# Designs tried in a protein design chat: VH-VL binders against Integrator complex subunit 8-like protein. Part 4

Target 1, 198 residues: Integrator complex subunit 8-like protein, of Dictyostelium discoideum (Social amoeba) (q54vk3)
Amino acid sequence: MNKIFGVKIDSQQKKRQQSNKNLTVFNNGRYLIYIGDIHFDRKFHREALRYYLLGCGLETAFYSDPVKTSVTNSKYLTFLSRRIFDCFYFLRAPMQAIVVSQFFGNLNQTCLVSFKIIQEEYYQLDTNYFQYIWELPLLEILLTTFTKQKDLKKIYLINQIISNPIINENNHPDIRKNFIKNTKHNFWKAISSNYLLQ

## First folded at step 6 (VH-VL)

Design e4 (from t11 with heavy chain I103F; framework fv_tocilizumab)
Fold by ESMFold2-Fast, scan of step 6:
Structure e4 (fold): chain C 198 residues (1-198), chain A 123 residues (1-123), chain B 107 residues (1-107)
Amino acid sequence: as target 1 above (198 residues)
Amino acid sequence: QVQLQESGPGLVRPSQTLSLTCTVSGYSISSGYYWSWVRQPPGRGLEWIGYIYHSGSTTYNPSLKSRVTMLRDTSKNQFSLRLSSVTAADTAVYYCARGYEDFLTGYEYFDYWGQGSLVTVSS
Amino acid sequence: DIQMTQSPSSLSASVGDRVTITCRASQSIYSYLNWYQQKPGKAPKLLIYAASSLESGVPSRFSGSGSGTDFTFTISSLQPEDIATYYCQQGYDTPFTFGQGTKVEIK
């Protein structure tokens, strides 16, 4: 790594060249995901995340379209969600990682990894992302941990979410399904804003 | 390849229950997706009736909810529609369809359809 | 319920013409809009999902655009096999609702 020193003109030219390079591969979201994997394997987790998000954005029209992966091949989507999870974890964004763990398709795995992260990274849990948790067992794990820590503010916030009738498991399935659908979309929009738009 | 095929009586008397079955081949209905019914009255557009999720949970169109029941038979890889108290307004071609929900975005669409079964409500 | 208004009800065009169909939602549905093709006596076939994504195996002459409440479906160069009724459908909220359809015929 080198220190950030340089003239403004060179900086602008470099940005222009990168924009042109990105435009060249813009029409191939799968290639961008592949580039993300290369960065991930090199342990460049921020770069990997940006390529994964850009790739998903292109395949989903910036989180408006489903991923173009085979509809019947959930293993690839699970693998991708795991990679994005790992990126957030290594970037010390544990709450975002916990949100992404809900996409694993295995609630037991979600709860196990989340429990460990909550214990290891308690002080890094960004409360702005609590609104993107829809799995009741996850909310219960968070509540139990915050109660043990006597964190009155976080207890209040989690109880507010649990008390929402839409999240309550006794609510009608259609209402909960629509809420989860909107929550997923809003999460990816928030993430793209925070990690792609600077 | 995935195929869906409707079966059941093509003629139902007024006030009786319309009963249709969708047989799925090439994919287990318990393994994923949601399984839906859509109808089309002659010369009119499409109307969604409801679906049954691969877990067995059901969601029905509120306009039909009091008359609709959907069931699954995982041993036969079938799901069924029962519509009670039928009238002439229920005369339609009934389609079964597979619904996909993308787990990242929540986008939903019907990717495979049965060929349709005409049900006429007549005395 | 979300009302879907589709226009026109029918149109006639020549082979090679550009055909545009519009669909309007009574409230914002983001990009949760699908387009289906239905040939006489056949089941609907998915052409476009999430407003602009082309389904696998569907010819590139079909395209979709729009977001929020206003959507368009375009056939860039109409072919004889495109004679069908086209339906938009919102997948944002249950009950899922369809437009009333646009019948496309060749002159």
Scores: ipSAE 0.014, ipTM 0.580, lowest interface PAE 8.1, mean pLDDT 82

Design g1 (from r3 with heavy chain S52W; framework fv_roledumab)
Fold by ESMFold2-Fast, scan of step 6:
Structure g1 (fold): chain C 198 residues (1-198), chain A 119 residues (1-119), chain B 107 residues (1-107)
Amino acid sequence: as target 1 above (198 residues)
Amino acid sequence: QVQLVESGGGVVQPGRSLRLSCTASGFTFSSYAMHWVRQAPAKGLEWVATIWYDGSDKQYADSVKGRFTFSRDNSQDTLYLQLNSLRPEDTAVYYCARGGDYFEAFDIWGQGTMVTVSS
Amino acid sequence: AIRMTQSPSSFSASTGDRVTITCRASQGIYSYVAWYQQKSGKAPKFLIYDASTLQSGVPSRFSGSGSGTDFTLTINSLQSEDFATYYCQQYYEYPYTFGQGTRVEIT
């Protein structure tokens, strides 16, 4: 289940954060994850999400390209993906949660949790986020479900993504890799706009 | 090149003091929590102390609490462990290690410095 | 304090073997477990954090699993450079504690 830092990180870190210190993204992120976990434990999922996103440095990343590239490829973003996934799930944003599951680094786990969400929350899948899916097995799960539901619009949208030759294995690996990198960046930019800049 | 180098170990009599140093290079030292871990001859690893990135929070193992003092100088990229009231049981190789931020596992270790307390 | 107990204390193995080392915490610690490798006369080397996540540069033959109180380190196909002592460590709460170590010896 969910991890809470309440026992490991005491109130001293919170007190120290209030001092006038110049913090790096990594040290600032640790404190912000701690605060996010406190909010999550109290069922303040939107506030928890905001702190997790700030902990990833996403707000700062979108003001500077070098920081953006570092954060998008960050191992720490992969670590936080489970926490961010849980926030979206409890906020009833299932399509955002499905997109975030692609960052888990384990495609079998991605497919397992996404299948469960699709079965439970089919009617809440926001089509604006379909463009941020790049994993073929996940696209196949979505297509199978939409076909069973006879949702012609969603079938059409997923088929457009699958038909993109950049996503298939016949293209040069660098072209596919760059496309996925840009897709990841655009997703987190959209999330930052919707959840941090409001 | 990320590196931690310990120094200051030696042979001392019980009740005396030593100051260990650890010099960091190749990373932003001021951004990381740092740790000391020791290992007695033919024994396992024992966590000694943790210091937060700005020196504001310090944690110590009960076996050394009140005798050892952890400090850092972020301007010099250097850690210090002041060992007071040394006991034969403190004989060990002392390692400094970096905390891996989000994970706080010890991701980079120095080569260690030997402290021998002769009874 | 949280006690970390490793089994076995030592293990005789040959190259190509699958090696499994277990680590038990005296209380629930979620997945706040790291694994380290230490070769004779050397400093420990970081292998795994968060119970199952491999550190960058660590060979894929190493894997970790577990949550709560029971944790496992597996080396799928033992290589000559893998003969070492392995330690688990909890970083859930202070004081941080290590297992007593498991020595993997050549047969």
Scores: ipSAE 0.000, ipTM 0.448, lowest interface PAE 15.6, mean pLDDT 79

Design g11 (from r3 with heavy chain G100Y; framework fv_roledumab)
Fold by ESMFold2-Fast, scan of step 6:
Structure g11 (fold): chain C 198 residues (1-198), chain A 119 residues (1-119), chain B 107 residues (1-107)
Amino acid sequence: as target 1 above (198 residues)
Amino acid sequence: QVQLVESGGGVVQPGRSLRLSCTASGFTFSSYAMHWVRQAPAKGLEWVATISYDGSDKQYADSVKGRFTFSRDNSQDTLYLQLNSLRPEDTAVYYCARGYDYFEAFDIWGQGTMVTVSS
Amino acid sequence: AIRMTQSPSSFSASTGDRVTITCRASQGIYSYVAWYQQKSGKAPKFLIYDASTLQSGVPSRFSGSGSGTDFTLTINSLQSEDFATYYCQQYYEYPYTFGQGTRVEIT
């Protein structure tokens, strides 16, 4: 089991609890989102983020568990992605926000919000998070902006990502799906380390 | 073919009881929260009750709490709503519905069963 | 309980019209809003969730927007099959509540 929120469960306990504790996971997630929304409304964005991350983690998506019901868990994650995006935006973590925009399920929305952030927050774009971008149109927006700024180092880094055959190939859909899945998992692991585990 | 089929409605006198059933097919019933929503003649929709995927958590509208009991049998893919101490204001079409996600938008609805409480 | 108020309660429209229905929550509910269509004698049909996400199979002429307390459902280029009653619903907290409904009719 992946321990991205510091929770450990034996493999036998995990199997036993998968069916029986799904409601506890959903009810806890719902309650945690509710608490997160209260903090968000009070402008406590870091605390809101903490509760949103805990809520998402309990849904097994961040644990890298395949979903008991894919539709429910995917919609839960998509729904929470906008709130987590807002938290990163207000915490002045623009590159993390841009990464999270890829979870919206609407690429046009992803590109629109990311373009605005890239223009507004150019000097706050943390290059360590470039590795978590998998959407080609978003990489093109970054490349265009860096080219306009004549930022040779950032141009080089984005070109390395664009040059990855997995990102560019229109075949081998399972390889691309696994790559994106691993990228998502590694992102949430990094975020949990930085924002949840201190 | 995702489907919810309801039964058990009818005409009863005030103070009597009815049991509504809803049979699910075409999806993994045990993975979804389920709901009852009612609609009085020429009125809007009113949420009645929610039951979790395993039956361990139940929520009721204040107007029916203590009189209605929601249950499910995951082995038979069936929901039950026991209506006790029925009042004329309980007259409505009763729909069972599937929760779309844990936030409980209702994506699949039964065709409804009519409950009439009349003397 | 969170009260959901729709406006207008009813109105007449013609095929091809752009129709906007509004829904106001008595308190902030972020984007926890769904929209349903109900035709006479039929069960409601799920249209939109999370205020703006269109359910698979629903025509693209339908769209939703809003957050916090104010939400809208828009139908671009109304079709004959769209004459129905529309309901908003909040699922932010129990008890779940619906708006009173908006009837879109043609004489």
Scores: ipSAE 0.000, ipTM 0.473, lowest interface PAE 13.4, mean pLDDT 80

Design g15 (from r3 with light chain Y92F E93D; framework fv_roledumab)
Fold by ESMFold2-Fast, scan of step 6:
Structure g15 (fold): chain C 198 residues (1-198), chain A 119 residues (1-119), chain B 107 residues (1-107)
Amino acid sequence: as target 1 above (198 residues)
Amino acid sequence: QVQLVESGGGVVQPGRSLRLSCTASGFTFSSYAMHWVRQAPAKGLEWVATISYDGSDKQYADSVKGRFTFSRDNSQDTLYLQLNSLRPEDTAVYYCARGGDYFEAFDIWGQGTMVTVSS
Amino acid sequence: AIRMTQSPSSFSASTGDRVTITCRASQGIYSYVAWYQQKSGKAPKFLIYDASTLQSGVPSRFSGSGSGTDFTLTINSLQSEDFATYYCQQYFDYPYTFGQGTRVEIT
C-alpha cells in the first residue's frame, strides 16, 4: 500500500478513484505504480509493466491524442526506468531492456548491464528495437559483439544507426537532442501498442 | 499543514562549506522526489538539484556539479544539501521544493534560507 | 540547456485588466511547462502545470496555453492580489530551467 514513493492509499480511496468521474485531478500515476509494485512482488511482470507504463502516462497512439502521447518523454520515467527494465528482463525481452537502460541517467551502468545482457541473451535480441538506441558507446558495444559473431545483418543495421548524421556528435546539439526525444517518443509508443493494447 | 522548512544558511567566506537542511511535515516524505532551487538577490529562479524518492537518482545543475551534494534521510523526513567550495555567485536564497504528483512541477515550496558568500 | 525567454520583463496594469505573459522555449518541449507566482520576499506559489492545467485552489481567472515552443499565461480580470512576478519553467529535460520572470506592477 506504501509502494508508490510510499504513498498510503486505503481500500476506500482505491474504490473511489476507480469509480470517480470527478475530473479535477487527472494524475493517478502514484496509484498505478503502487498496483504495479504489487504485481511485481508477485512475479506478474507483464501486469506490473502495464501499470508502470500507465503510471508514467504512457499511452498507445491508437487511444490517445498524439500530444498527450508525448508525455512518454516525461522525466518521471527516469525514476521508474529500473523497474521497467526489470520487467522487460524477466519477460525475456532483452532488447527492450537494453533500450530502457538508456533512461538510467548513468551511461556507465547502461553499458555495463547491456554488455552482460548482450552476452547472455544474444539470440533473443529483437532487431526491431535497434532503431531506439541513441547512445554511441552502447552502439559500439553492439557493433563489436556482432562483428565477433560475424552477424552480417545485425552489423548492417547498427552501422546504419551509427552512420546517421544526426547521431554523429559533429551535429548541432539541438538537432541531436530533438532526434533523441523523437526516438524516445516512438519507442514508448511502440511499447504501449505492444503491451497496453493486449 | 503540509510544510517544508529550510535551515542552515548563513554568511561564509569564499571556499568554505555550509550544509543546508529541509524538514518536511504533513505528507509522506519518502514517496516524493525533492528539489533545491535558488534565487540570487534581485534575480530569477535557478534549479540546483533533484533527488528521487529513495535517493538512488540525483541530478545537478552544471554550475554546482562536483561542489554540491544532495542527500535525504527518509526516516527523519529531512533533506540535505552540502555546499562545498562556495563562490560569491552562490549567494542566494535556497528553497527546497517537492515534486508534485506529476513529479516534475514543484507544487510545495519552503520559505527559503539565505546563503551569503562574501569577502 | 533549454532557454526559457519571457516577455515582457515588466509592465504596469490596473485591476480588471486582461494580462498576458509569454514564454518561449529554445526548442520543442511539448507541454512540459509550469507557471509560478512570486510576491516580494515570499517563496514561489505553484499555479499551472502541463502548460494548461490549474493547480487546485488557483482562481479560474488564471489560464495557461501553448505547446511546443510558445506558451502563455493569461489573467482575465486582474485582482489586487495578482501583482507579483511570474515565472515559467520547463521540466522536459535536465537541467530544469526557468524564464527570467515578468513583473506585473500597479503602475
Scores: ipSAE 0.000, ipTM 0.451, lowest interface PAE 13.7, mean pLDDT 79

Design g2 (from r3 with heavy chain D57Y; framework fv_roledumab)
Fold by ESMFold2-Fast, scan of step 6:
Structure g2 (fold): chain C 198 residues (1-198), chain A 119 residues (1-119), chain B 107 residues (1-107)
Amino acid sequence: as target 1 above (198 residues)
Amino acid sequence: QVQLVESGGGVVQPGRSLRLSCTASGFTFSSYAMHWVRQAPAKGLEWVATISYDGSYKQYADSVKGRFTFSRDNSQDTLYLQLNSLRPEDTAVYYCARGGDYFEAFDIWGQGTMVTVSS
Amino acid sequence: AIRMTQSPSSFSASTGDRVTITCRASQGIYSYVAWYQQKSGKAPKFLIYDASTLQSGVPSRFSGSGSGTDFTLTINSLQSEDFATYYCQQYYEYPYTFGQGTRVEIT
């Protein structure tokens, strides 16, 4: 992807970067992602995350009209989901990383990386982000792990999510689709408040 | 408005039984894990038991396991702790507490009810 | 079971003092520590959870820190209403255990 512009930047690439920077920086998603890659490759994960989020249009102001501004239609979000996932992981935000793994477009990969994180970072799992999990196999992994740990609070919270008929039952596709869209919107709005505004 | 009120404490002889109650108000009782914590005179706090939101899962301190039974009635917003085969060592103020939204820390406490086991 | 050891057991302080109470776990418990304040004849009051997160409504002079095995509760400018016994508690695993308590008394 844009790794060629990361740590190893030759003179031609630097000229292209400077040209892009001089042209409406915050309206050019490609340039913002490029800056994010530079920071990511240099291990500045919080700054990398900020630029990735800006490049995707993921900030509170971009959601002033949710009908016209859709997180699910961001052309960069799926492409950058692994990089954003890595940023959250290295920032010690493992639950946010697990939520982002649902954007990979490959549920098996989502489950594999989430299972690893749940085992490695169990006590860093911020329960406020449980509400943003919608994939049943992922909820099953969480429930199984919390049951083995005898973690009553986390078992309770996951069961509240699983008990939602929209997630479990065969409802009209539009109902489930809208629920997931709203969940994604609310997640990125919360993330933008925490990482772009502060 | 959020409140827990204990009742049922008293003075009993060793080997007898008591039933403690805790009535909740001001929050959705059926959504929370609940706990009992006790404190012997001039001593610190000791966790006694935990019950899940639906009553299906329970944990007890080893010192009371097999003697105490924890239950809940979500329709009445009430907890029950049945104390059987009481010993002098069970003498304490018994507090009802709510498990908060933070890894089961005890965010709301009742005023406590005194249980005295003496001959 | 996980043993929670507080130090000191008691100490005397004056209003305006900065006081620090230490709590040590016998094994790693990450951030699963809560702190409670108990005044004579009263039920405990919830102060801090997840080692450092202040409960809403608790004065900002209270703060918590630590992870793993060593934890501290700090009161930056002691007020008259802060004279009480303070308890740490781990909720990492059952059985849940409390420290023995630290009594903060007026000098």
Scores: ipSAE 0.000, ipTM 0.424, lowest interface PAE 20.2, mean pLDDT 79

Design g3 (from r3 with heavy chain D57E Q59Y; framework fv_roledumab)
Fold by ESMFold2-Fast, scan of step 6:
Structure g3 (fold): chain C 198 residues (1-198), chain A 119 residues (1-119), chain B 107 residues (1-107)
Amino acid sequence: as target 1 above (198 residues)
Amino acid sequence: QVQLVESGGGVVQPGRSLRLSCTASGFTFSSYAMHWVRQAPAKGLEWVATISYDGSEKYYADSVKGRFTFSRDNSQDTLYLQLNSLRPEDTAVYYCARGGDYFEAFDIWGQGTMVTVSS
Amino acid sequence: AIRMTQSPSSFSASTGDRVTITCRASQGIYSYVAWYQQKSGKAPKFLIYDASTLQSGVPSRFSGSGSGTDFTLTINSLQSEDFATYYCQQYYEYPYTFGQGTRVEIT
């Protein structure tokens, strides 16, 4: 199936591609990423984001089952994470950008860019995305900043996440891995629903 | 510069086991999905298995599923393919291949190692 | 599983000829097709991915085209080093499958 947990890759487009050769190039994941880059260079960040997400869906299918073909191209997702991060940053969606920074494959880079964004864009941090943070050092950065700001609501929300036993590094590695995979999947599903199906 | 070198092939009787290795050099091994492809004498190419960049996801051809085990050691830049319960039909040159940057086409190949299962 | 069928299975050609090899998938696979060249006793060499994108370092006389179910590899002005077996491969879904190969032989 081309359905991805409520985010549906257009089944009509897929059928049309199978029956009409002229549409195949347009729905190719690399071509969609290329179109995304053109929009990004022209400062059309929302449209660039839509094409990047469509390209990810077609090439990686990370919005669906993590064990499918897409996960063998995890470095493709890592590369695209930087482009998608830039789109969210320039669209002034800093919390989404911070979540995406966890995909960079380098936790020091994640913490560094997130710290900068938290300082610069404090009042734009959408708490609905706190649930998609799984890196403990990042949670500690958020908690420290919210404590200095005396932001009781945000302190409470981050403490609820930190208190999740699955986040505890003493837990069995497979349980933590599965939790992170599900969190990643749910994040991309939510993002795709919000940005692709409009 | 960029190189994959297979080893561990040999001649074995049906039902026995072999462990194939593939050593990578000249690129950031931990960033790439890796694959095994085989070719029986005078036959075409057959995909055997794929392993993700971090080793968390693995895929196998139906003909080898349950008998072959794919693993990787990113600290040593090495791949392993454990071949169990070998059959005469498994006789082939086994190639290690790198997945391309954004497509699972195989852009770099090793020289291959020969596995012969005879009875 | 997606079946990849190449035609012809083999053919004879001379240096300077234009050669076209076709590959058909048993179902739509968009442009998720790669082409490889294999010379006798050697590992396959990567030529083309995404149906039509030439790998860097591959001579411009090679080109690929097609989408959906029908794909072609073309060699303009065949050179002596081009006599080899050529394979198409789909990477749209697991299990990954190759065509049976097309042998290009000297006349």
Scores: ipSAE 0.006, ipTM 0.468, lowest interface PAE 12.5, mean pLDDT 80

Design g4 (from r3 with heavy chain Y102W; framework fv_roledumab)
Fold by ESMFold2-Fast, scan of step 6:
Structure g4 (fold): chain C 198 residues (1-198), chain A 119 residues (1-119), chain B 107 residues (1-107)
Amino acid sequence: as target 1 above (198 residues)
Amino acid sequence: QVQLVESGGGVVQPGRSLRLSCTASGFTFSSYAMHWVRQAPAKGLEWVATISYDGSDKQYADSVKGRFTFSRDNSQDTLYLQLNSLRPEDTAVYYCARGGDWFEAFDIWGQGTMVTVSS
Amino acid sequence: AIRMTQSPSSFSASTGDRVTITCRASQGIYSYVAWYQQKSGKAPKFLIYDASTLQSGVPSRFSGSGSGTDFTLTINSLQSEDFATYYCQQYYEYPYTFGQGTRVEIT
């Protein structure tokens, strides 16, 4: 059922994409997301992630120019964030999943899913990804949990991030926006290095 | 922050022409495909046309194909819809809308401009 | 072209009610469905994309579900500002098509 079903869907989607291929230069992204969805449904989470990341990377500004203005890249990334989050969650990469939850566009949802992951996967949290957290409520959840656990190393790392004046919002709003933009870009460059350059 | 403003609507007789404009602000206009959607009085929404980010690809609903021409001026952040050979059934509020990246629906809409075709 | 059929065409409801609107595509479109809210005399407002993902700023009482051909928009505990016409739309392929709309009216 699964193999026959997958082949059938691939063939149908290929015909549909061919029919609309010349409408806009953006058709390739839609096709890559569809292929990612097929892999995700078949529980090939790493391959699904690869296709989703390729879709995000079709505009060079996303990976190569973090300061260049492109609202198209921002919207694209927000749309894919839930799919990419699910991939990291199922690949047992909880800290990467928590970072991606910041892209949901709903901070309450970000905090709820992150709190649950932090409770469930405490010992699997990769501290190398702490540098990619920019939402203050999420940093507070992390700090509170680490303080309760008496985890001095993690407390120190989170305090370094919170102590950044840019994060405290005591700067001009544009400075904070630029910092967050660079943080987002650096995260996706790191992820591309780890998951696309296999 | 982001907005679209339509203009150029009015009352016109059947067989005549009208030109609609839509001015964009607050986003990088040249990066987005743009759309026109219309709504006849007391009716639902009908997609009219799509233009790619650079203007090289255009798609039209069968009901307007050959009569309407879509264009854009990225230097002025403006869309144009030329309505030729207008018919009474073209009477509608015309909205311009921003399309997403290949998989997004219409996330930003203008306020609309009314086109009335009557004798 | 892909035909989108909504049901019901209209119905009356009171504040606090749970409202369910359905949308059926004439062929499989996976999850490429958006939902819009339109109040009288206003432009449509974007609510949901990818069948179930809420646009930023849309209240949590709105939810979407479905895949393939059958899609549903649900409003849990209807509020006074929710009386409007709702449209589904497929963005799987051109020509883009909308449902005919469902009007939610005060009783």
Scores: ipSAE 0.000, ipTM 0.439, lowest interface PAE 15.4, mean pLDDT 79

Design g9 (from r3 with heavy chain S31N A33G; framework fv_roledumab)
Fold by ESMFold2-Fast, scan of step 6:
Structure g9 (fold): chain C 198 residues (1-198), chain A 119 residues (1-119), chain B 107 residues (1-107)
Amino acid sequence: as target 1 above (198 residues)
Amino acid sequence: QVQLVESGGGVVQPGRSLRLSCTASGFTFSNYGMHWVRQAPAKGLEWVATISYDGSDKQYADSVKGRFTFSRDNSQDTLYLQLNSLRPEDTAVYYCARGGDYFEAFDIWGQGTMVTVSS
Amino acid sequence: AIRMTQSPSSFSASTGDRVTITCRASQGIYSYVAWYQQKSGKAPKFLIYDASTLQSGVPSRFSGSGSGTDFTLTINSLQSEDFATYYCQQYYEYPYTFGQGTRVEIT
């Protein structure tokens, strides 16, 4: 429903096509995604990620404006979540990739790709990002894997998250929605700080 | 409620003309690119034409270039497709579709209008 | 023009079955692929965009995957309302092109 990201799509497409000829300024999200895709194909995953984040409007604004709630739940961000996921995966940021998989809109896909990453990249899982997991089935996958590995520290950290009643109980939909909204906002603020300011 | 309704189809002889219309409701028509897609009896989907949100950019399938002309009236929320020099192979159901918020995927479709070219 | 080739052309299946449909582009198109469902006598219904993103309101048994030239649509546990023809479409460049369709028929 965001006019900047969703409407005027033919105008944005036309400007992007003309950018190969004469466009000298960046002024729409579709053009940024197109440039991001070019970088991704050339294996410039960090630059691709920067363009995708800018295309979503997820920037540490020069005036330090917070990331807007509408952006964190936008169709545009959901559309780009697969591309952003791939960027984190190839940048060897597996925990960030697992967090982003929650934005796919398909929990079975989230669990499938996360299980694979957890098995392949166990020692690269940055525990600072555990706080951004809100899907109970994903938390259960993590707990089961950490229990098999006898990783007492990671078991403790995941149990702290699971012990939150908002995570466990589907009986509080408004409270759960607000919690997830705030978790998403905080995640993208952290990502913007770590990947757009460097 | 978001809706697209086609009209203007019918039975015509080869070489004749028809004008198809598509009326939009439930969304800001002037913000979206619009498309025509056709489907011959028992065949698959074929893209026919695209028009930008302001009408400044138009794209046509090679099979209809020079014969079909499309236009839009944003004040009336209506899309038009003028079919000239009709051929038997133009026989199809013609669908109006909206270019979606998902970067040119067709997210809303009309129910279609049948064009039959025969004698 | 980019050719979109679907396989198989038809699929005989029963409720509960897993159905996989493949779509191959004649050149690289990144993830600019949409999938549509069409029931007899009706307009197409939008299912998936960007190769793998499910449209709001579409059941979770539907999933898409792929990038570049090879794409798949999977229906994990076929329901009676899923017997239909499925089309892939590229929207990477004009002219936009559809696959020839895959008909999912009841056994």
Scores: ipSAE 0.000, ipTM 0.473, lowest interface PAE 12.4, mean pLDDT 81

